# VHH binders against Uncharacterized protein DDB_G0275255, part 8

Target 1, 266 residues: Uncharacterized protein DDB_G0275255, of Dictyostelium discoideum (Social amoeba) (q8t2u0)
Amino acid sequence: SSILKANFYYKVDWENVQCFVPPCPKYTIQKLNTNEKSQKILDFIFPNGLNKTTLLGDESKTLIVLGTTQPSSKFPNNATDFLVTRVYKSLPLGNKQTSTDKYYMFGDNGTRCKTSPCPNIVAALLNVHSQEIINTISQPYEKNVGFLDSVWLSSKNIRSDDFGLIGQGTIKNGVISISNSFIYLPDPPIKCPELPLLKCVEGNSMTYSRDENRCLVSPRCTKFGVCTLSIPLCNKGYRLVSFPSTELNGCPKFFCDPEFVNKTHK
Short names: E, the ipSAE of ESMFold2; O, the ipSAE of OpenDDE; V2, 0.75 times the mean of E and O plus 0.25 times the DockQ between their complexes.

## First folded at step 1 (VHH)

Design s1 (framework vhh_7qbe_3)
Fold by ESMFold2-Fast, scan of step 1:
Structure s1 (fold): chain B 266 residues (1-266), chain A 120 residues (1-120)
Amino acid sequence: as target 1 above (266 residues)
Amino acid sequence: QLQLVESGGGLVQAGGSLRLSCTASGFTYAMGWFRQGPGKEREFVASISGSGGSTYYADSVKGRFTISRDNAKNTLYLQMNSLKSEDTAVYYCAADWGLYSEYTDSYDYWGKGTRVTVSS
């Protein structure tokens, strides 16, 4: 082999045990879609902009990393570190956070159809030289997570860039049934555009729309309407967010965003 | 199905520059450049994500080579600066429909290569 730099996708797991003699590696990595033996990891080296302590906390079992192993800087003969290139975090779904299904990334194959089903999606197996054409991605989140931003999630299934998701699921008859989705971090991948500070005429208030990156966009001065307010309770792992919505005549629009994604508005 | 055609190779003096191009017959997601020098195995040079937002380089070419792409033209580029005799090789374009990796087995399509000779 002449491979200079081989990065693979790994699922991170950990066990918090009492350690009396260093090194004390508490993490393990399992190469996705393979039968390779799990490896012990002492430390992870994360890209700039990611909070390692937060990501490797009690929810480290929800993490997928792209990267490669290297000898530990502290214990080069006794321990292994992991150099991280990308990070993906599991989108919470109650008790169905564990699955033995295969891991995929999705692409658009350019096929355009007027009717369904349309075989326009490529499902590529991670770490394996294998792809197949599918027509539908069936995800469990919209039915099981109240007030989830469906435009945000849908935008991540099929992207022309790296800032999407990994889907764990089973393919049958051209349909993938997702058991878990892992979101690329940081999210949003690029900082939201700064909003101009505008003064509205008396009687009007600043209102916004939300884009697929959860950013507030299209600021407008809108005549404030009468609001019927029902405040939702978010599922565990999600944080309530709201903003004055143009489409709701200035009334608050509510979303339950994952707690691990960056805040995009006050 | 998909065809990749490299161009831009040639003879160049050490310290000089050369730009390689690779045109795909259709849409690709991730793309990369690999090279094979005289009497050596094929090695990774650089890779680029589908959007062009993420790029990765072999340590031997960092700071000298720049990978880029024009998706409207289905074309990949490699700008090679400060060329060394060690850069002499046949350069191969590789493409993947959906999977990104720096590993050779991750790429589904390969070009036939373009030769670069750096005189010293």
Scores: ipSAE 0.012, ipTM 0.334, lowest interface PAE 8.8, mean pLDDT 81

Design s2 (framework vhh_7qbe_3)
Fold by ESMFold2-Fast, scan of step 1:
Structure s2 (fold): chain B 266 residues (1-266), chain A 121 residues (1-121)
Amino acid sequence: as target 1 above (266 residues)
Amino acid sequence: QLQLVESGGGLVQAGGSLRLSCTASGRDYAMGWFRQGPGKEREFVASISWSGGSTYYADSVKGRFTISRDNAKNTLYLQMNSLKSEDTAVYYCAAEYLTGDSYFPSEYDYWGKGTRVTVSS
C-alpha cells in the first residue's frame, strides 16, 4: 500500500483573522485551477537549500508551492502543516495586478514545422487532467521590464529538465497571453561552471558572454575600447548586474535580474 | 494517443532481482509504475518526471527499487532488487500530463496492460 499522498500546486497567502487560542495558522493555501476552499497552514517544511524565512516573509503572497498537507508536528490534532516539494516565485511586473487566469506548465510536443506558427507546445493545466496544443507563448516581461535577460526568460518557458516556470494566462486562438510567470527555485538550478583564470597581454582585458542560466561563458582577451553607455535604473524587484562584454568590445553590458534569483557573477 | 507497452515480468526467487521496461510512443509525459497484488487495489510504486530529473518512491520499495528513463529510446525502467514475496503483483506503466508529481492512480491518463511479477520463496 502506498503511504505517499498526491502532490498538488497551491498559491500561498496570509491568514489575517485574529487568533487568541493556539495554534494560530499564519498562512492559507489555495489549490490552483480548482474551486476547493482555502486551507489554513501552521508551518511549511521546505526542501534543503531554500531559505523559508525569506520566502514566507513579505514575499509569501508571491509563492506557488507543490506539495501535500500533513498533521502538524507540534499540534497533530488541531493544525495542518505543508510538506513542500517545489517552490515557484512570481516574477515582478511593476504595479499590482489581479488575475483569475488559469495556471499552466509548458512542454514541447515534438511537432516540427517548416513555417510559423507551429502547433508544437503543450499547455498542461496544473492539478487537473487537461491539456491544450498551442503555438505561441506571449509574455509581458520583455516589454515592461527594462534590461531583462530575455534569453534567460525564454529558456524557462519550455524546458526539457523540469526546471522552468509556471505561466498564469488565457489561451485564445492557439496563443497563451501570460499575466504572471512564476520561476522555479533555486535559480539557476545548478551552480555556474568555474571560469578559467586567464592572463591577458598588456592592453587587453577579459571579456565574457552570458548563457541562458545567467552564467558568464566564453572568456576572451579583448582590446579595451572607450565606453559611452549610461547606467540604467532597474524596475522594483530587480537588481542591476553588469559584466565586461565581448560583443561590446569590453564595455559593460547591463541586465536587471530578479532580486530573488541567485547571483551568478560579481 | 500515447501507447505504453510493459515487458520484463516473470518468476524470480526471493532476494533476487528483475528489471521491468516500458516503451512509450512519446516522451513528453511524466511516468510511473503502479502494482496490483492479489485481492488488492492498485498502489503507487515509483514515478519519474518527463526529463528524468525528479524521482519519487513508495516507502515500501525505497532503497530496493530504482526508476529511470531513457528519453532517446522512449523507454522507462524499474530495477527491482532484494525482491520479497509481498512484491508479487501485476506491474503497470502509467503516464500523465507534464506535472510528474502524482501518487494516485486516478491522476494518470495513460496505462499499459501490465506485466506479471511473481516472487517465490
Scores: ipSAE 0.005, ipTM 0.353, lowest interface PAE 9.8, mean pLDDT 82

Design s3 (framework vhh_7qbe_3)
Fold by ESMFold2-Fast, scan of step 1:
Structure s3 (fold): chain B 266 residues (1-266), chain A 120 residues (1-120)
Amino acid sequence: as target 1 above (266 residues)
Amino acid sequence: QLQLVESGGGLVQAGGSLRLSCTASGFDYAMGWFRQGPGKEREFVASISSSGSTIYYADSVKGRFTISRDNAKNTLYLQMNSLKSEDTAVYYCAAGYDFWSEGLTDYDYWGKGTRVTVSS
């Protein structure tokens, strides 16, 4: 007979363990949306391009992984390793308490409406093969995180041919209220295109727009205007980034990007 | 309620071709093909995004298999060329929300499979 092997989504946790004799697994995984018992993990095998040491350190408590268990390569009869297929990392929301809400991924069902609310979103409950039609995703980040790139975050809420995010939240009356969002890594998932080297006429400078992947796009030569804006302060877990903006006549446009995402510009 | 129905399987000689079809109804989905050979675990073959613009193939089938879809009919196709004995398997159609996933859990709906036997 053939055996079917499946990947599942798990929340990663870490604890200080007292251990007298190896193996000494210090990580645990909890299968999302289930009451299944937490499982101890000795080591994680990450996809190429992700920094395992950085992700698993103290920040392992903010990770969701997709994958499957396998016997430990070092202790095959006594310990379990985890083969990782995908990684998602929590977006910081200051010092708010942890959520026990269910975990979802979102898709577009193709419905198009002239008026709201429009039941055009599929909310798929992870691991349990259940889904619900909703009309609105309400998330806390735009209100609580200054200078967040809302176009970037919005592009990730509904999966339409790209790896986006996992939303933890509660659904009521066709609306999901998000308590935490977990961003697919690496971000951006596709490397930003190279920008052409344009030479502007004397007195003009190159300016850009930003796309939904945080890439600089649409380079234009713009006559520099007078800039009167103050420099913003980013929330904890976010770093300040800026670029000369076409819409601001060459003046810097500021965003606060998560510290764990790849840099796409200065 | 959604159903996935595969068709087009059968017996074919090595070097031959087969076209598999999978009909689904309902929402726009990312879709994929998986297969399970005798004594093997189920493995990924190919996936295609809901729009049809993003396509991924397993290394073992690149250049030989072509995945495509007709969204007006909600039908998925797998054109299999230059078939080898190692392609012998039950082929499963799957629909879900992750077009590059090799993970079985990312697919919410599965067909019952269609058998492909490649003779040498």
Scores: ipSAE 0.000, ipTM 0.149, lowest interface PAE 17.4, mean pLDDT 80

Design s4 (framework vhh_7qbe_3)
Fold by ESMFold2-Fast, scan of step 1:
Structure s4 (fold): chain B 266 residues (1-266), chain A 121 residues (1-121)
Amino acid sequence: as target 1 above (266 residues)
Amino acid sequence: QLQLVESGGGLVQAGGSLRLSCTASGSTYDMGWFRQGPGKEREFVASISGSGGYTYYADSVKGRFTISRDNAKNTLYLQMNSLKSEDTAVYYCAADTLYWGSEYSPEFDYWGKGTRVTVSS
């Protein structure tokens, strides 16, 4: 049986250190939104299905983990391990500056308005159980990342289920200005449903729509149209994906998805 | 503000069953049941994630109690089977409107007033 312990959100950092005698902890965790001292961590125990080596490589400084500490299995009197419950990874912006802004999660407060701005968002300050009402989330990604799936990103701002993003930013006059967004992993959190195999008549091609989880949905046979679109170049940290689009009469629709999210189509 | 209303408590004989319900006035994420017996501190019983995909139980109730939820009705349930005299307590419903990074008390921000369960034999 299990005994549950309180979990908290931590930013993961690391440095390569020369070490001659184990244990050799190279990672540190810093509790978000607090002045608590950083803790040394020897190893992380990740949930099944996540590639720990890739996540804790050179990009480890972009990770937020939810979890709790425990004695090291190899060095129980000398080192600490971290049991991970959830993992979040920063969306690349192409800058190398670190932000000292506070970390939030967002929810719908149920308020409905006919005009904007509408104070319908709860911004919950992580680890300190404090929250405030805001009306607008201002993200840097649509402006700075070409072909980003804005429906996908937007759907993660306000949680409709257990899986939302963490937003790092500042709040002024009911508006949060996001400096970094951290995506819950794995993404999508639930695998895309299998598409039915459908054979199209000669001259027609299978076409799709994309949902907020980046899944291909609503397969349909469509007569091939004339395509005049150029192929986009994705920003660093993003990979080009495409699919034959129903709304574009079979012509490819392009998105730049983060390299660290699971592929949902080619 | 969020309101939680528990129901289903009562008197039951040892070995019997009882189902508790908790209705929330709005959307919730993680929810849980806690109990406080006579002269004891409040203790964790069970919790469930917002999607219902993750459940957790205290060792003392594992295999006897089942937590579930109906998100369309904003309602949490606790099915209690094979009840023992040690299960006598006031049972409290708890909820978070946002995920706070904890799976039991004191992390839950909203609490109901409780429903009394008495197991006799």
Scores: ipSAE 0.006, ipTM 0.331, lowest interface PAE 9.6, mean pLDDT 82

Design s5 (framework vhh_7qbe_3)
Fold by ESMFold2-Fast, scan of step 1:
Structure s5 (fold): chain B 266 residues (1-266), chain A 119 residues (1-119)
Amino acid sequence: as target 1 above (266 residues)
Amino acid sequence: QLQLVESGGGLVQAGGSLRLSCTASGFSDYMGWFRQGPGKEREFVASISWNSGSIYYADSVKGRFTISRDNAKNTLYLQMNSLKSEDTAVYYCAKRYGTWLHSSPYDYWGKGTRVTVSS
């Protein structure tokens, strides 16, 4: 038999203690939803395609990682490294966490109702073999973040795969109040498809819709309408993007996307 | 990626039975069996939820194969009955964390065990 070591979900943080003698671990990990003590980590081994330096350059708890510990390659008897399988990064401008918050992934339980509320969501506790049926996910980002792509964020809450998000929050009376959401990286998980080149007649311009992966889709030739010239400003941690919108008669539609997600268009 | 080791494969006559085993330790939300026949894509066979015990089967094996687990030994089994020549494949044990899609991408894969059904 092979010796198999289990993967678990951990919250990453900075180790703030001054170190005078190597090895000097720069990070700590805490196993989600458990009472286990935090562990010091010297280095993280990230999967291909993720920029380790960019992701670890934060003093706040912004990352959740799925993975396992292993002896340090540089200091095998004195330090621990972490082998990463998946990464999730917190959206800026969540709400303050509470002492009752836990970490969940959400799924559809198949229940269908004629009236609200409908108990159709499974909230699964990470690292613990426990789940609860809920009817509503209440998140703070649509209120806190101007021009957020709500279709994109909503698509991440309930998925049939692990490539959505982890929700931190408290459940009360069938409702989870999310304080922070952690987005699976890379986002989008699959590159946007190339758009076909369409030629529009004079007086018309090419316009698009946006799908739940932030991809431009459904190119159409639309007669150019009258547009306002006001351009929004995004909250810190978010990047302004725009595209000529079919629903706005060719006028630019604006969104504020998280700065840490991959660009899909201008 | 950590290695899983499957056992129980071999040569069997059509209509016969085999039981595959896969031993794993630690946390997992789903464990499952996949197979790949010569010149074919890898296909889903069966999965079991560690948490709820919910079981899912591919239509091609439903009624003939039974997936089960021994929680004390952290061992996954696939009991294969009424084997057909079409069941000839390398069978893989896999495990994953989270979610509700029994055929979604798995995190850890075994090296596979070969099953040959002769007619």
Scores: ipSAE 0.000, ipTM 0.243, lowest interface PAE 11.4, mean pLDDT 81

Design s6 (framework vhh_7qbe_3; at its last look DockQ between E and O 0.01; V2 from the best seeds 0.00; counts 0 for: pae O 12.5 > 2, placed apart)
Fold by ESMFold2, look of step 2:
Structure s6 (fold): chain B 266 residues (1-266), chain A 122 residues (1-122)
Amino acid sequence: as target 1 above (266 residues)
Amino acid sequence: QLQLVESGGGLVQAGGSLRLSCTASGRTYDMGWFRQGPGKEREFVASISGSGDSTYYADSVKGRFTISRDNAKNTLYLQMNSLKSEDTAVYYCAADYFTSGLYWESSEYDYWGKGTRVTVSS
């Protein structure tokens, strides 16, 4: 009786064009890794909990969406809506894409090696049944973005909870050179645990480390250390985050996090 | 290479229930159940995405069977209720790292278990 509808990954584009006669779709979607023609989309139906201002209009050009089409709720015979299951947004300051770039997700094939290179990574093309084994994921963002949380980004390459990034890039000699990474939203996918309320004796302050999900963890009281006073500036598209760091003897540690991810603590 | 082991098959009377399990030797992403009855071709039963966000069922089992997974244990489940004699088959666990979105196509899965037999008696 009911039929299955396949979910595929699409790149979103948008153009604010003049329109006199409804329906007036301003979005297009292009199925990743295929030569299918782009489709016009009137409206996107997003999952709850997303910051819509980073997803609408011109901002939609940075998105990949997983989902399926359905007849428009407004114009069911004349227009198409897109029911979004997952949304991913590109990090600012990637490298220029090349003509050989494709879109991949990455998995761990279970191989463990004592020596490099270790062919333990599955690079899977999205939307098509094609996979290959690689040994290295090369990201551009540590070079391009000052104060990037490289542990956070590296943790998104391959994740056990299936909230890994989508990498746009070219594979050569077992290495993918990523031009752009698209981050699963919301990030973190699960809200950070609450921190305990602790009081420190005089001369001490509460300090933390930050885990791979950008959550503050391992709270402890630390004697005040000697700190350099330097506040970094973040590149466009990134916001400054600081916290008193156990690693730095209570001195602030800084990261530039993408503006489109959720704040984890204040 | 990834290995899949099914368990939980057996003999059950019509109207009864049975729960199948499939344990993977490593992390899998897309998984499914297929079955092959006597004298029939292998057919799709149910599938589930890596995160569990999406589930799919053949019309013949929809409402009676429930697919689920426990990613911490690398285990796939199929809860089968209101069993009918037509459900008699060898049930196979299938997995892949990623499918092309056609979760009901057996060609989308490269890894298969040896199967577990389910017999539904009158």
Scores: ipSAE 0.025, ipTM 0.531, lowest interface PAE 7.7, mean pLDDT 85
Fold by ESMFold2-Fast, scan of step 1:
Structure s6 (fold): chain B 266 residues (1-266), chain A 122 residues (1-122)
Amino acid sequence: as target 1 above (266 residues)
Amino acid sequence: QLQLVESGGGLVQAGGSLRLSCTASGRTYDMGWFRQGPGKEREFVASISGSGDSTYYADSVKGRFTISRDNAKNTLYLQMNSLKSEDTAVYYCAADYFTSGLYWESSEYDYWGKGTRVTVSS
């Protein structure tokens, strides 16, 4: 049944050729992991709930999209539009890409080991239908980004449901060295639950933990200890977030979240 | 290695219903049903995402078949209603940790069951 239109993963970029006669496409798409020529795109049709203006524009080249091409609604004989099914955005401050980098998604194959290396990860090459078993995902972000939520990022390295990340990198000896990771949008994919209001006895204050979706969870009353006041500065592309932490006896815990992900608390 | 086992096939009269099951030996993500009729090539029937939130159907079965899953039991289902003689085929369960976005292409799936036979009589 080949009646259904094929969806592929594409890297978005800007059209660099000067256009003298309309229609003038402003974007190009390159099919990931293939030698296919880049294709010019006049317009993108985004799914509901995503802000096209924010995602395109100056940062359009940080996007990977899943979808299919169709004739332009404005110029059906002269231009091509792109119908978007999913959007992924690159995390700032990755490493430089190499010529051997490919684009992958990762799954858990169920293997459990008592010693390392453990071949428990499936790396699937996008668009090509090729898979390789690996034992380690090495990413640059914990080194390059101060106060990154490593629990959040780690939860996306190997997908547990429909939501995961795309990793750009090179596999050698069962290890992928990631240069760039692309986060599925929106993030979090489901809104955080509302927090109940608790009244604490005098001397205690409300404290929280953070889950893998960056949601505040497990509200409880904690007796505040002495806190050191040292407010970090986040790297460019990241936003400072803080909350009173149960694990820090009520003292603020700081994270630097990507600016393009949704806020999960005030 | 991931193992898939189909069950629930059999003989049914036209207009009848049948429910197929596919049990996996471990966690699965993207899954699908494919079928191969007498003298025909294998064709797509339906697919479902890892969470079960996204489902896709071939035009020939849309409105008659329903794909669903129970992740706690590692089991995929295909509820087949209003069966026609043209639905006679061996039905195969397919799985992958994730497809490259081509849920309807059999080449996108690395793990396959051995099939369960469905015969629809007139």
Scores: ipSAE 0.181, ipTM 0.582, lowest interface PAE 5.1, mean pLDDT 85
Fold by OpenDDE, look of step 2:
Structure s6 (fold): chain B 266 residues (1-266), chain A 122 residues (1-122)
Amino acid sequence: as target 1 above (266 residues)
Amino acid sequence: QLQLVESGGGLVQAGGSLRLSCTASGRTYDMGWFRQGPGKEREFVASISGSGDSTYYADSVKGRFTISRDNAKNTLYLQMNSLKSEDTAVYYCAADYFTSGLYWESSEYDYWGKGTRVTVSS
């Protein structure tokens, strides 16, 4: 009887892993919101086709994985593999990791209010059957990451499908102060729709809007106007993206997207 | 990061057919084929959207080549029919993560294979 092991959320680390005789574990995992001992992992198995090299080639401390441990089928000596169900990667913000903040996922609890504050968000503590009702998610990224797509980030905060965001933070007075956000990968989970190339009349060019998934949408022919010449710089870990914007009368709209998310446009 | 591995190249007689494959190590969006002949610059051959629903071809190969993909296998194909000596080149697989359109510019692709050589003899 194959005991179906439960999936849990783990933080990945590769510090203090000693390898004396290959093959040896390269990673450790720590179960979130627990005091359980870290476990050594020989390999991560990605059944969903995620690029292992891309994910583990980066600093592993930026990863949260959902899955279960299993004995290694490849190597002897009681080595342990981790079967990955989901992967989340940290949004770059800076070097401040607070060890005391807990990990949450957020959802809409269905409450509707006429006045603020409105306790309409449920913060579910990961790996624990506990939740708290809050009224606001305070993200530091909008203030600290220039040209970050706030619509995109906000849309990730509360997702019914749990494919959005893991928030690390502290709850006080109905507000969770986020110290670190982890984005579900791949992002977007579903590919952006292809857009047709419009044949615009002379003097007009194709312009777009951007939706909450960072997909270009609603192509239009717009008369090209005068644009500002300033090009922004992105924070470390972010890449500059731009598109001809309908909103800006054909001028480029700029965003800084995390480097680890899929490009949705040039 | 993303690895692309081309296969299927070889020697073929003019008028013959060849099928190239490109296997990606992970999920890709738009993909394409480029080629570089002897003493020539790399040129666009064909592109396909992430869904596989849209394709675009260079005029030089239109009607003779067919680009397709199997997303379940993360594999890109190029069916080359009615091959000509001018088709002799190293063929490169390219991939990006854009889905907004079909691009023929090499700069629009982020990942490249090492290429597979196709030689068409007269």
Scores: ipSAE 0.000, ipTM 0.220, lowest interface PAE 12.5, mean pLDDT 84
ESMFold2 (binder alone), look of step 2: mean pLDDT 85; pTM 0.874

Design s7 (framework vhh_7qbe_3)
Fold by ESMFold2-Fast, scan of step 1:
Structure s7 (fold): chain B 266 residues (1-266), chain A 119 residues (1-119)
Amino acid sequence: as target 1 above (266 residues)
Amino acid sequence: QLQLVESGGGLVQAGGSLRLSCTASGFEYAMGWFRQGPGKEREFVASISSSGSYIYYADSVKGRFTISRDNAKNTLYLQMNSLKSEDTAVYYCATGWDYSELYTPDQYWGKGTRVTVSS
């Protein structure tokens, strides 16, 4: 049959517990924004191009998956597998979750205002057909993570495409306070364009800007400068990225990107 | 909540074509088509993301049906070509937060549009 079953968003959890008789499911899923009990899962069937081993394991506690359950291919009468349609991974160094947190996706409602606050954001509850108009998304990551690419993160809050993030948080007075943001994978969703080889005249060096997908763009030659900046250390879960910057003569631009996102340049 | 209005169904001979339309109040995220044939459960046909970048088809309709949307008109389309008797069904428009989340509660389904394919 080609019947597509209902897809819902689930938080993935797991524990390495003693199991005496196969099948030995070590994963659980819990339907977001609902009081449904967790279900045991033996295996996840991931979309092509995602590394299941890297995403699961101890890091499985940071995943949200969209998908549906199906009988296990190996143990159809006594175990359940999960067919994954989308994967989202939480950014390290969010804030502690609260009991009032819910999971949302965000859209632009088209409202435009001359003054703040402007009620221009739709916060849509996952798995529940309900939404609320808000005016502000407050992310913890700009404070918690040194050298985070804020343009990249901000671009994911409200998007005109399908690559927006999931926000876990509490809404109060038209503001959502995010505890954790979950990034759609893979990221970037489309590979960065190749950059042309550029040779500069004597006294100049090639420099770049970075776009919202973490791609290097706008190559140009700028005068050599002397860089005296220290190389930063990234917080756990983030890797250092550097490139010659159009904005900083002689010094590279530094960012700390999440370790789980794809590299966009050498 | 959301109002979905399907149209374009009718009687058509096998091998023929029909174009279904769905207008929606509030055209925010993903849209899609489901169908329910005589004596069968409601089954997925096709879905399209809010941007139009992601499209998914049931195996039974791949290569024959084309889903598209016009966000300026708040309208979803299903172009059905090379129709077979097994395509006979009531077709329902659905909406969801993304293209994989189209199983909304029955109260959000439209009334449907009937397609009958004769031999």
Scores: ipSAE 0.000, ipTM 0.138, lowest interface PAE 20.1, mean pLDDT 80

